# VH-VL binders against q0atu2: the designs that were tried, part 284

Target 1, 119 residues: q0atu2
Amino acid sequence: MLDKKARIRTSREYRNVFEKGKRLSGRFLIIYYVENALDNNRFGFITNKKIGMAVIRNRIKRQLRAIVREYQGQVKNKHDIVLVARAGIGKSSFEGMEKDYIAIMKKAGLFARNANKID
Below, E stands for the ipSAE of ESMFold2; O stands for the ipSAE of OpenDDE; V2 stands for 0.75 times the mean of E and O plus 0.25 times the DockQ between their complexes.

## First folded at step 13 (VH-VL)

Design yg26 (framework fv_ivicentamab_arm2; at its last look DockQ between E and O 0.71; V2 from the best seeds 0.82)
Fold by ESMFold2, look of step 14:
Structure yg26 (fold): chain C 119 residues (1-119), chain A 119 residues (1-119), chain B 110 residues (1-110)
Amino acid sequence: as target 1 above (119 residues)
Amino acid sequence: EVQLVESGGGLVQPGGSLRLSCAASGFTVSDNYMNWVRQAPGKGLEWVSIIYRRGSTEYADWAKGRFTISRDNSKNTLYLQMNSLRAEDTAVYYCAREGGEWLYYFDYWGQGTLVTVSS
Amino acid sequence: AYDMTQSPSTLSASVGDRVTITCQASQSIDSWLAWYQQKPGKAPKLLIHDASSLESGVPSRFKGSGSGTEFTLTISSLQPDDFATYYCQQWDDYSGEAYTFGGGTKVEIK
């Protein structure tokens, strides 16, 4: 589970990432990211109704949180990062989402070490 | 030194079955995303299937229900079970590694094994 | 599902020529594109990932460029070792296909 201080919480915080941050689209995910003034990272998650029914969206959000938690120790500090689920993510598996997260985080230069490997 | 060696190709009648093997050395199969890609004689490349690090699988739509990708981690070997073969399945079959430094790209390929489906 | 259009299908060139090969995606793929070289009787070899990043050990005469839907592979001065078939490749965003390859470009000796 992500700690309270590692969450993006307010509409203003989300808007800052969207307006000021960089955007990178992968196969199933889009990330928006910007440097923050903290000593830590913060993560936000967006799943909209176009993705599917609530049970599907809740599953996806749970899976994305688990993925982020697994790799959070490898993410370079001082970033606010919002993960936006793309419409096709409902057809992906946990491993498809995990792979896409690793791919886009590496391409964005947000990983400090090789995160491709399973621990 | 990374090596991939396919075997198990040959001549098979339509409707028959064949199991391909891909022996890997220089890396661990289960630490990577392993793929099968085929190429009909004189034709282009066509993706067949993937097995993810944790064992999830995906297939091209035309392969679903007929082909099964699997691996034996103790032997560091990838397999493709091919059933209900048709003339259009005639091709060189390559195993390909995805998961070195960069995801979504195949950094190492075997030399391939020829499957011929003919009366 | 994405489609890849690769052109030309065949080209004839001499040693020293500048060669340009084009791939077009049916939808934007940002920079998620690879280029492969395949010599007769051999497996494909990864040349370029992320549209423009050269794989280790690939000669600098190879240059990838483009983003979105239009991509090119350029060989600035063709060498004898470069006569081969070249393929582009992308991931697909929705289909049961994880990857799509272009139809290939055969570079032949004039």
Scores: ipSAE 0.803, ipTM 0.903, lowest interface PAE 0.7, mean pLDDT 90
Fold by OpenDDE, look of step 14:
Structure yg26 (fold): chain C 119 residues (1-119), chain A 119 residues (1-119), chain B 110 residues (1-110)
Amino acid sequence: as target 1 above (119 residues)
Amino acid sequence: EVQLVESGGGLVQPGGSLRLSCAASGFTVSDNYMNWVRQAPGKGLEWVSIIYRRGSTEYADWAKGRFTISRDNSKNTLYLQMNSLRAEDTAVYYCAREGGEWLYYFDYWGQGTLVTVSS
Amino acid sequence: AYDMTQSPSTLSASVGDRVTITCQASQSIDSWLAWYQQKPGKAPKLLIHDASSLESGVPSRFKGSGSGTEFTLTISSLQPDDFATYYCQQWDDYSGEAYTFGGGTKVEIK
């Protein structure tokens, strides 16, 4: 599980990311990202009702958290990052989500240099 | 040097089966996202299937149930099993790797192997 | 599958001409667009990824531009080696298909 300090938790924090951050869409994910004033990254997750039932949305959130945890050490520090699941993600495999996360994070320039795991 | 070499193409009757191979060198197939893309004579490119790094697979809707993508890690070879072949499956079949640095683009292609389905 | 409309389907041009090929996506794909070149009897060759990034070894006369739903491949001065068929390509998030290609543009000698 992500550390408490690594989570975006308040509406104000989310709003800040949406208002001041950059937006990039992938196949299954949209990320909003902005530099923060902290020494660590914080992640937020959004799965709206268009994706499906609560059970599905919760599954997707769990999977996305797992992906973020897996690659957390490779992400450039001092960023608030919100992951928004797109409608088609419900049909995706875990690896499909992972691939999309890697692709979009790389395109956004958020992965640290020498991230060997994604190469 | 990265190289992909397809083989296994040929003439087959409708309803028949064929297995294509793609021998890779210069990189590890199991560490990459590998795809099959086909091209009917005088027509455009059409995506067929993908196999992910940990083995998950996806197929075009028209390919589901008839085509199976797989790999042999010990041989560093990608396969496409084609069953219940139809005349419209006649095409050059390419294996293609997604770029190691940039995903969702095919940076290396084989020379292709021709599959002709005819009575 | 997502629609990817590529135009024109055929283009006749002379050496030295400025050539423009367009690709229109049915929905915004930001800059997730690639261009390929294919010559007869050969496999496609990746020219541009991420809408505007040239692959290594690709001549600077090739330029990719655009974002969202409208993309363009421009050859500033057509060379003899450039007569070929060009394809755009994107990912697909709706259909069961992972990728969609444009219909292709054949650049031939006038």
Scores: ipSAE 0.895, ipTM 0.948, lowest interface PAE 0.5, mean pLDDT 94
Fold by ESMFold2-Fast, scan of step 13:
Structure yg26 (fold): chain C 119 residues (1-119), chain A 119 residues (1-119), chain B 110 residues (1-110)
Amino acid sequence: as target 1 above (119 residues)
Amino acid sequence: EVQLVESGGGLVQPGGSLRLSCAASGFTVSDNYMNWVRQAPGKGLEWVSIIYRRGSTEYADWAKGRFTISRDNSKNTLYLQMNSLRAEDTAVYYCAREGGEWLYYFDYWGQGTLVTVSS
Amino acid sequence: AYDMTQSPSTLSASVGDRVTITCQASQSIDSWLAWYQQKPGKAPKLLIHDASSLESGVPSRFKGSGSGTEFTLTISSLQPDDFATYYCQQWDDYSGEAYTFGGGTKVEIK
């Protein structure tokens, strides 16, 4: 689980990331990201009805939070990052989502060199 | 130095089976995303299958139910078990690694092994 | 499924020529595109990843550009070693097709 301080909670905060942030899409995820004026990173998660039923969306949200938590030490500090699940994510394995997250974060320049097991 | 060496190709009759091997050196197969890609004579490249770090697998629709990707960590070797072979499976089969720094791209390829399915 | 159209399928060129190869994706892939070079009887070799990032050891005469749906590989001042077939490649969000390749472009001697 992520700390409360590491979560984007309000509509205003999400809107700020969408309006001022950069966008990068991967195979199963889209990220919107912007540098913040805080001492820490904050993450938001969005799963739309296009993905499937509530049980599927809730599972994906839990798995994405677990992935973000596992790799939190690799993320450059002072960023607000919103993960938006694409419609196809429901057919992905956990490893498919994990790989996509790593790939996107590295491409965005948000991950350190040693984010992968193979550096 | 990264090397991938395929073996196991040959002439087989329709309906037959073959197991291809890909011996890796200079890196650990289980720490990477490994793929099989094939190329029919005079044709283009076609993705076959992937095995993820934790063992999840994906297959091209035409390969599902007939082909199985696997690895043996003790031998640092990737395999492709091919069953119910058809004439249209005739191709050079390459094993390919997705790189340590960048994902979704094949940074190292083996030399390929030719599979000919003919009566 | 994302389609990938590569053109031309074949082109004839002379040493010293500027060569341009194009790939079009049916949907935006941002910059998730690679270019590979394949010589007869050999495995493909990665030239460019992320549309424009040159792989280590690849000559600077190779340049990738583009984003979204249209991508270009340019070879300035073609050398004898550059006569080969070139392929573009992307990921796919379709469950039965994780990666798709363009049809290939054969660059041959005029």
Scores: ipSAE 0.798, ipTM 0.898, lowest interface PAE 0.6, mean pLDDT 90
ESMFold2 (binder alone), look of step 14: mean pLDDT 89; pTM 0.928

Design yg27 (framework fv_ivicentamab_arm2)
Fold by ESMFold2-Fast, scan of step 13:
Structure yg27 (fold): chain C 119 residues (1-119), chain A 119 residues (1-119), chain B 110 residues (1-110)
Amino acid sequence: as target 1 above (119 residues)
Amino acid sequence: EVQLVESGGGLVQPGGSLRLSCAASGFTVSDNYMNWVRQAPGKGLEWVSIIYRRGSTEYADWAKGRFTISRDNSKNTLYLQMNSLRAEDTAVYYCAREGGDWEYYFDYWGQGTLVTVSS
Amino acid sequence: AYDMTQSPSTLSASVGDRVTITCQASQSIDSWLAWYQQKPGKAPKLLIHDASSLESGVPSRFKGSGSGTEFTLTISSLQPDDFATYYCQQWDDYSGEAYTFGGGTKVEIK
């Protein structure tokens, strides 16, 4: 689980990221991201009905939170980041989602350079 | 000095099975995302399968249930087990390594091995 | 997944010509596009990744450009070694395949 302080919770907070943030698309994920004025990172997760039934969407959300939590130490501090799952994510393996997350975060310049040994 | 050398191709009858090998040198297959890509004679490139660093696998829809990608870390070798072969599976099969940290492109390819499915 | 159109399918050119090959995706892929060169009987070779990043050892006459849905590979002064088939490649979002290649563009001598 992610700490509650690391989660974007309100519609106003989501709206701020969408309005002021940058957008980057990956294979299974789109991220919207913006620097915040807080002392920590915050993550939001959006899974829409095009992905599939509620049971699939809830599984995807849990898996994305697990991925974000695993790699949170590598994310540059003081950002609000919203992950929007694309329609095809339901066909992905866990590692497919993980790979896409890391690829997008690196391409966006959001991973710290001294991060991990995933080279 | 990265090299991928494929073998195991040949003539096989419809409904038959064949196992392709891809011997890697100059790098470790388990540290990379490894793929199979095929090309029918005179046609374009078509993705077949991927094996992720931690062993998850994904397949093209038409390959699911018939093809199995695997690796042997002790031999630094990638495999593709092909079952229930059809005439339309006739192609040169390439093994390919994904480049960069987590990008979706192939930086090194094997020479290819020809699989002909014919009576 | 993404409907990827590569054009033209065949291109006749002379040494010294400037040639352009276009790849169009049905949905935005930002810059997640690679270009490959394939000579007859050989494996494909990476030319460009991330739409415009030239692979080491690839001549500077090759240039990739574009983002979103339209991408172009340009060869500024065609050399004899450049007569080959070129493919673009992206990740696949919807069809269940991990990767999608364009149909290829054969650059042949006039």
Scores: ipSAE 0.551, ipTM 0.863, lowest interface PAE 2.1, mean pLDDT 88

Design yg28 (framework fv_ivicentamab_arm2)
Fold by ESMFold2-Fast, scan of step 13:
Structure yg28 (fold): chain C 119 residues (1-119), chain A 119 residues (1-119), chain B 110 residues (1-110)
Amino acid sequence: as target 1 above (119 residues)
Amino acid sequence: EVQLVESGGGLVQPGGSLRLSCAASGFTVSDNYMNWVRQAPGKGLEWVSIIYRRGSTEYADWAKGRFTISRDNSKNTLYLQMNSLRAEDTAVYYCAREGGSWEYYFDYWGQGTLVTVSS
Amino acid sequence: AYDMTQSPSTLSASVGDRVTITCQASQSIDSWLAWYQQKPGKAPKLLIHDASSLESGVPSRFKGSGSGTEFTLTISSLQPDDFATYYCQQWDDYSGEAYTFGGGTKVEIK
């Protein structure tokens, strides 16, 4: 699980990321991201009604939190990052979401250079 | 050195089945996202299927229900089982590895194996 | 669903020419575009990924540019080894295909 300090919780904090952050789209995810002043990373998650019913949206949000938690050690420190699920994510597998997250984070320069390096 | 070697192509009648193999060396298939891409004679490239690192799969809409991607980790080999073949499936089939940075492009391709579907 | 148009379909050129190939997406794909070269009877070879990143071992005369919906592959001084068919490739968001390729551009000797 992501601890409390690693979550974006207030509307003001979400608005700051959307207004001042950079945007990058992947296949199933869009991220908005900005450097923060807190010495730690914080994550936010948005799933809209176009994805599907509440049960599906709750499943997607839970799976995204699990993915973020698994890779949190690879993320460059001092960033606020909001993940917005695209409409098509409901048809994705867990691994499809995971792959997209890794690809986006690497393309944004938010993952360490040697993350997922295989010899 | 990375190498992909395909086999299993040949002549088959409409409605028939074939299983293609792709033997990998120089890397481990289970540590990568592996794909099948086809090309009809004189035509362009068309994506067929992907298998993710933990075994999830996706297929082109026209391939769903007829084609199955799989792998044997002990043999480091990728497979494509093709059923209910049609004349339109006549093509060179390539296996392809996704980039070493875990992104949405193919960095290594096999030489291809020709599948001809005709009476 | 995304639609991708590659142009021209065929191009005649001479050694030393500057060659330009275009790929157009119907929706913004940021920079999620790769370029491949395919010679007759051979498998495709990766040239450029992420719109502009040159793959290791690919000559510097190849350059990718563009973002959003319009992308270009340029060969600044065509060499004999460059007569081939070129394809662009993107991901697809949920139209039933993970990846989509352009129709291809055949670069022929003039």
Scores: ipSAE 0.684, ipTM 0.880, lowest interface PAE 1.2, mean pLDDT 88

Design yg29 (framework fv_ivicentamab_arm2)
Fold by ESMFold2-Fast, scan of step 13:
Formats: sequence, C-alpha cells, structure tokens
Structure yg29 (fold): chain C 119 residues (1-119), chain A 119 residues (1-119), chain B 110 residues (1-110)
Amino acid sequence: as target 1 above (119 residues)
Amino acid sequence: EVQLVESGGGLVQPGGSLRLSCAASGFTVSDNYMNWVRQAPGKGLEWVSIIYRRGSTEYADWAKGRFTISRDNSKNTLYLQMNSLRAEDTAVYYCAREGGTWEYYFDYWGQGTLVTVSS
Amino acid sequence: AYDMTQSPSTLSASVGDRVTITCQASQSIDSWLAWYQQKPGKAPKLLIHDASSLESGVPSRFKGSGSGTEFTLTISSLQPDDFATYYCQQWDDYSGEAYTFGGGTKVEIK
C-alpha cells in the first residue's frame, strides 16, 4: 500500500495536475504530471467504466498501486503524478502494466538513473 | 556476442502442429522480454507473442488459443508451440529480443525459420 | 484503434539521392516509434528507436524525425547498401496488441 502522504486525494488536487501538468501516453496508461512544492511525490489513480466490470477495475487499481509502490524509490522527488488506465488495460498482464509504467516514467524523465538493478 | 538461432520450421498440413525453438547465446532469455514476429512470403512484419521477464505472456488476438510462447531457462531457449495451423500461418518466424526493460523495440533478431502450411 | 500507414509502398532511387519515407499513426503515439531495415532473405535490423535515436553502428545519413502522428525516415545520400525494405513499428492500445508494424517501403534501384 502507498503511504497516505504519497496519495492524491482531493478533486481539486487532481484538477490541478490535469490543468497544469504534462501528458504522456503509453500502451495501457496515460500519465499527467507536474512538479509540486511538498518535498515528496504523490500519486493518483483513475480507472473508468470503459475498462470493464467493477471486479476488473478493482483488480487493475490494486495492481497499479502495487507497481507504483514497488518503484516509488526510483521516482524523481517533488512530483504529483496521475495514472489514467486506458481501455485496453483489461487485456494486459501484471508485467505488461509494470513494463508500460516503467517505460512511461523513463520517457517522461521521472525515473532516477539505474532504476533497474543489474543482474 | 548476442545470437538467436531459430529451428523447427517445415512443411505441415492444415490442422497440424509445430514447435519452433530459438536458442539464445550471449545473454539470458529470462532477464529479457522475448518475442515472436512473423512475415508471410513477400509481405510485411506481424507481431505474434511476447514472454515477459517473470513469465507472463501476451498474444496477438488471432494467435490466442492456438499458439503458446514458453521458455526453458536451463537451455536458454525460447519456444513457440503452434496448433491448428492454417494456410494463412505460412511465414518466416523470427524470435526477437527487446532493447531493454523500458523499451518497445527489438534490438536483436534471429535469422528466422520457415513454416509452410499446405496440403 | 491505431492504423499505421507507411508511404510510399515502393520507391525507385539512385545512389546519392535523398530518400524520405513516412509513417502516419491514426492517433498520437508521442515518440513510440522505431525504424527497421530488412534486406532480401535477412532478418530486420534496428536503425532508429524513440523516433529519432540512432542505433549504435548505424550510419549518420539515416535520420528519424517526427512525433505524435507523423514520422519520417530520411536517408540523406543513398548508398548501394541502402537498397532494402524499411519498416516502422509502434504499439496499439485499443486492440491490446503489443506491437504494430507499418506495411513497409521498398527502396529499389532506378
């Protein structure tokens, strides 16, 4: 689970990221991201009904939170980041979502050097 | 030195099965995202399947239920099991490695193995 | 939902010519595009990734550009080794498929 301070909670905070942030799309995810003044990162998650039934949406949301938590230490500090699941995400595996998240974060310049550990 | 060598192609009748192999050297298949891509004679490239680092798999919609991607880590070899083959499956099949954990492009390809489905 | 249209399907050119190949995506793919070269009877070879990043060992006469929906591969001065078929590659979100290739552009001798 993500710490409470690392979560975007209010509609006003989500609106700020959408209005002022940059947008980057991947295969299964869209991120909106903006620098904040809080000295820590915060994450938001959006899954809409186009993805599928509630059981699918709840699974996706849990898996996205797990992915973000696993790679939290690699993310450059002081950002608000909202992950929006795309319709096709229901067809993905956990690793497909994980790969897409890493690829998007790297492309956005939000991952620190050596995000992945060498074998 | 990275090498991928495919084998197992040949002539098979409609409805038949074949298993393709891709022997890898110079790197470890389980540390990489591995793909099968095919090309019908005189036609373009068409993605078939992926196996992720932790073993999750995904398939082109037309390949689901008929084709199975797998690997044997002890032999450092990738496989594609093809069942219920159709004339439309006639193609050169390539195994391909992705350029990195955060990428969606193929940096190394095998030479391919020809599968001909004909009566 | 992405269609990937590559043009032209074939082009005839002479050594020393400037050659331009285009890929159009039906929806924005930012810069998630790679270019491959394939010679007859051989496997494809990566030339460019992330729309404009030249792969190690690829000659500087190859240049990729574009973002969003329109992408271009340019060969500034065609060499004998450049007569080949070129493919662009992107991803497809709506169908759930990991990769989509363009139809290819065959660059043949005039």
Scores: ipSAE 0.550, ipTM 0.851, lowest interface PAE 1.9, mean pLDDT 87

Design yg3 (framework fv_ivicentamab_arm2)
Fold by ESMFold2-Fast, scan of step 13:
Structure yg3 (fold): chain C 119 residues (1-119), chain A 119 residues (1-119), chain B 110 residues (1-110)
Amino acid sequence: as target 1 above (119 residues)
Amino acid sequence: EVQLVESGGGLVQPGGSLRLSCAASGFTVSDNYMNWVRQAPGKGLEWVSIIYRRGSTEYADWAKGRFTISRDNSKNTLYLQMNSLRAEDTAVYYCAREGGEEFYYFDYWGQGTLVTVSS
Amino acid sequence: AYDMTQSPSTLSASVGDRVTITCQASQSIDSWLAWYQQKPGKAPKLLIHDASSLESGVPSRFKGSGSGTEFTLTISSLQPDDFATYYCQQWDDYSGEAYTFGGGTKVEIK
């Protein structure tokens, strides 16, 4: 689970990321991201009905939070990032989601390249 | 220096089985995303399967249930077990490594091994 | 699966010519596109990844451009070593089929 301070919770906060942020699509994920004025990163998660039934959407959301938490230390500080799951994500393995997250974060310039090579 | 050497190709009857090997040197297969890609004679490239760093696997829809990708970390070797072979499986099979730092493209390929399915 | 259309299927060119190959996706793939060169009897060789990033050791006469749905590979001054078949490649995010390749463009001597 991510700490409360690292989560985007309000509609206003999500709206700010969508309106002012950049967008990048990966294979299973879309991210919207913008620099914030805080001392930390914040993450939001969106799963829509195109993915599948609620049980699948809830599993995807839990797995994405676990991935984001694992790679927190490699993300450039002071960003609000919203992850939107694409329809195909329901067929992905945990590693497929993890790989896509790393790929999109690196392509967006948000992920330190080779920062935790051993890990 | 990265090198991938495929072996195991040959002539097989329809309905038969064949196991392909891909011996890697200059890097560790378990630290990378490894793929099989095939090419029918005179035709284009077609993705077959991937094995992820932690061992999860994914297959093209037409390959599911017939093909199995695996690896032996002690031998640094990638495998493709092909069962219930059909004439349309006739192709050169390549093992390919995804980019070491960035993903979703193949930075190194083996020379390929020809599989011919014919009576 | 994202449809990928590569054109032309075949083109005839002379040494020194400027050659342009196009790849179109049916939906936006941002810049998730790679280009490969393949010579007869040999494995494909990576030329460009992420639409425009030239792979180490690839001559600067090769240039990738584009984003979204339309991409091009340009060879600014064709050399004898460049007569080959070229393929574009992207991920497939719709059905979960992983990776899709274009149909290929054969560059042959005029």
Scores: ipSAE 0.728, ipTM 0.888, lowest interface PAE 0.9, mean pLDDT 89

Design yg30 (framework fv_ivicentamab_arm2)
Fold by ESMFold2-Fast, scan of step 13:
Structure yg30 (fold): chain C 119 residues (1-119), chain A 119 residues (1-119), chain B 110 residues (1-110)
Amino acid sequence: as target 1 above (119 residues)
Amino acid sequence: EVQLVESGGGLVQPGGSLRLSCAASGFTVSDNYMNWVRQAPGKGLEWVSIIYRRGSTEYADWAKGRFTISRDNSKNTLYLQMNSLRAEDTAVYYCAREGGQWEYYFDYWGQGTLVTVSS
Amino acid sequence: AYDMTQSPSTLSASVGDRVTITCQASQSIDSWLAWYQQKPGKAPKLLIHDASSLESGVPSRFKGSGSGTEFTLTISSLQPDDFATYYCQQWDDYSGEAYTFGGGTKVEIK
């Protein structure tokens, strides 16, 4: 579970990330990310109707939160990061989503390149 | 030194089965994403299947229900079980390793093994 | 599924020529594109990954460029070893499949 302080909660906070942040797309995910003035990272999650029905979107959102929680200690501090799920994510395996998350975070320079040696 | 050595190809009748093997050395298959890619004689490359680090699998739509990717960690070997073979499955089959866990490209390929489906 | 259009299908060139081949994705893939070289009877060999990153040991006459939907592979001063078929490769977002390859470009002697 992510602590409440590690979540982006307000529309104003999401808008800040979209307007001032950088964008990087992966196979199943798009991230928007920007440095914050806080002492911690915050994550936001967006799943739209193009993915599928509510039951699928809710499953995807829960799985993405689980992935972010698992790797949160390897993310560079003081960033607001929004994960936007792409339409194809509904057909992905959990490991497919996990791989995409790590790949895009490393490409963005937000994640340690040798993270697999830490666990 | 990284090496992939394939075996198991041959001539088979339509409707028959074959199991391909890919013996890996210089790295551990369970620490990598492993793929099968095929190429019909004189044609282009076509992705077949992937097995992820923790064993999740994905398949090309035409391969689902007929082909099964697997591995034996004790033998450091990747497999492709092919059932209900058709003439259009005739191809050289390559096993391929992805460049680390965080990339979407193939850095090492086996030599390929020819599967001919004919009556 | 993402469509990858590679052109031309074949081209004839002489040693010393500058050769350009292109790949166009139907949707943006940022820089998630790789280029491979395949010689007759051999497995493909990685040339370039992440659109422009040259693989170790690949000659500097090979250059990848592009981002989003349009990508090019350029071979400056073509050498005898460069007569081969070239393929681009991307991930596939639309259907959830892992990878798609371009149709290939055969670079043959003029």
Scores: ipSAE 0.650, ipTM 0.865, lowest interface PAE 1.1, mean pLDDT 88

Design yg31 (framework fv_ivicentamab_arm2)
Fold by ESMFold2-Fast, scan of step 13:
Structure yg31 (fold): chain C 119 residues (1-119), chain A 119 residues (1-119), chain B 110 residues (1-110)
Amino acid sequence: as target 1 above (119 residues)
Amino acid sequence: EVQLVESGGGLVQPGGSLRLSCAASGFTVSDNYMNWVRQAPGKGLEWVSIIYRRGSTEYADWAKGRFTISRDNSKNTLYLQMNSLRAEDTAVYYCAREGGPWEYYFDYWGQGTLVTVSS
Amino acid sequence: AYDMTQSPSTLSASVGDRVTITCQASQSIDSWLAWYQQKPGKAPKLLIHDASSLESGVPSRFKGSGSGTEFTLTISSLQPDDFATYYCQQWDDYSGEAYTFGGGTKVEIK
C-alpha cells in the first residue's frame, strides 16, 4: 500500500484540499488537488455509502491505493490530491479505475509528459 | 493504414444467437481499448461494450448476461457474442477503437454490420 | 446515468451559413466530450475530442467549445460536405452506460 508520508489523514488536511484546490471529474473519480509546501505528494481517498456495502467500499479503496502507488513516480511533485470515488465505481473493473485515474491526472496536468507506464 | 471490418450480421429470430467479428489491420487490437457501438435504424448511437488492453470487459446494463465481448489476439479480431436476441436489438453494429490507452473517444470505426431480429 | 440533450434535432441551412449545435449534460462532465459527423449509410467520423481539440484532417471551420454542462459545435461557413447528422458523446459515472451519445442533430440543405 502507499507509504505513511504520502497519505492525507486528518479532516483538517482534507478540508484544506477541498477549500483551496481545483476540482476535475472523471468517469469513476473526482480529484481535488492543490500544491503543497512539502517535498512530496500526499494522497487522500474518499469512498461513500452511495458506492455500496462496506466490503465493496473497502475493495475500491484498496484498489485505488494500489493504482496511486504504481503511478506515484509520474505525478508532479509537491501536491496534495484527494480521490473521491463516484457512485458508479463499484461496477468498474480494476483496469477501468486505472484508466480513469491516469486520464484525469493527465487532463489536470499532474502527470509528467513522457510517463513510462502510460503508452 | 487503420481498418476495421465487421462481419457476421444477418437475420435471426427472437431468442436466437449471433456472433459478430471485427477484423483489424494497421494496428494491434490487444494494444488498444476496443468497443462495440450500435445504431437502430433511423435512431442514434448506443454504446454496447468495451474490452480493455489486459482483457477486462464492461457492458451496458441492458447487455449484461446476454452479450459477451472477446478477442483473438492471434487473429487480431474482436468479437461480440449475442444471445437471447430481441427485436429491440435490431441495429447496425460498429466496432470502434479508442483514440489512445487513456482516452474516452473513438478515433476509428468499422463500416458496420446489420443485425435484424425478426420473426 | 447522465442525460445528454442535443439541440436542435434538425436544422436547415445554406452553404456559407454559420451553424451552431448544442449539447447539454444533466451533470458536469468538465470537458469529457467528443463530436462526431455521420453521413447516410456511413460510420461516424471523429471531429473533436476533449470539447475543443480538433482531430487531425478535420477542417478548421469546425470548432468545439464549452465545459461543465453546456457544449457547442460551430461550423463557421457551411460547405456542401457538411450536410450530415452530428452527435456529441460523453462518459458517465457507470450508471448503466459507460459512454452516452446525444440524440443527434441533422443538418439539412435549405
Scores: ipSAE 0.621, ipTM 0.869, lowest interface PAE 1.5, mean pLDDT 88

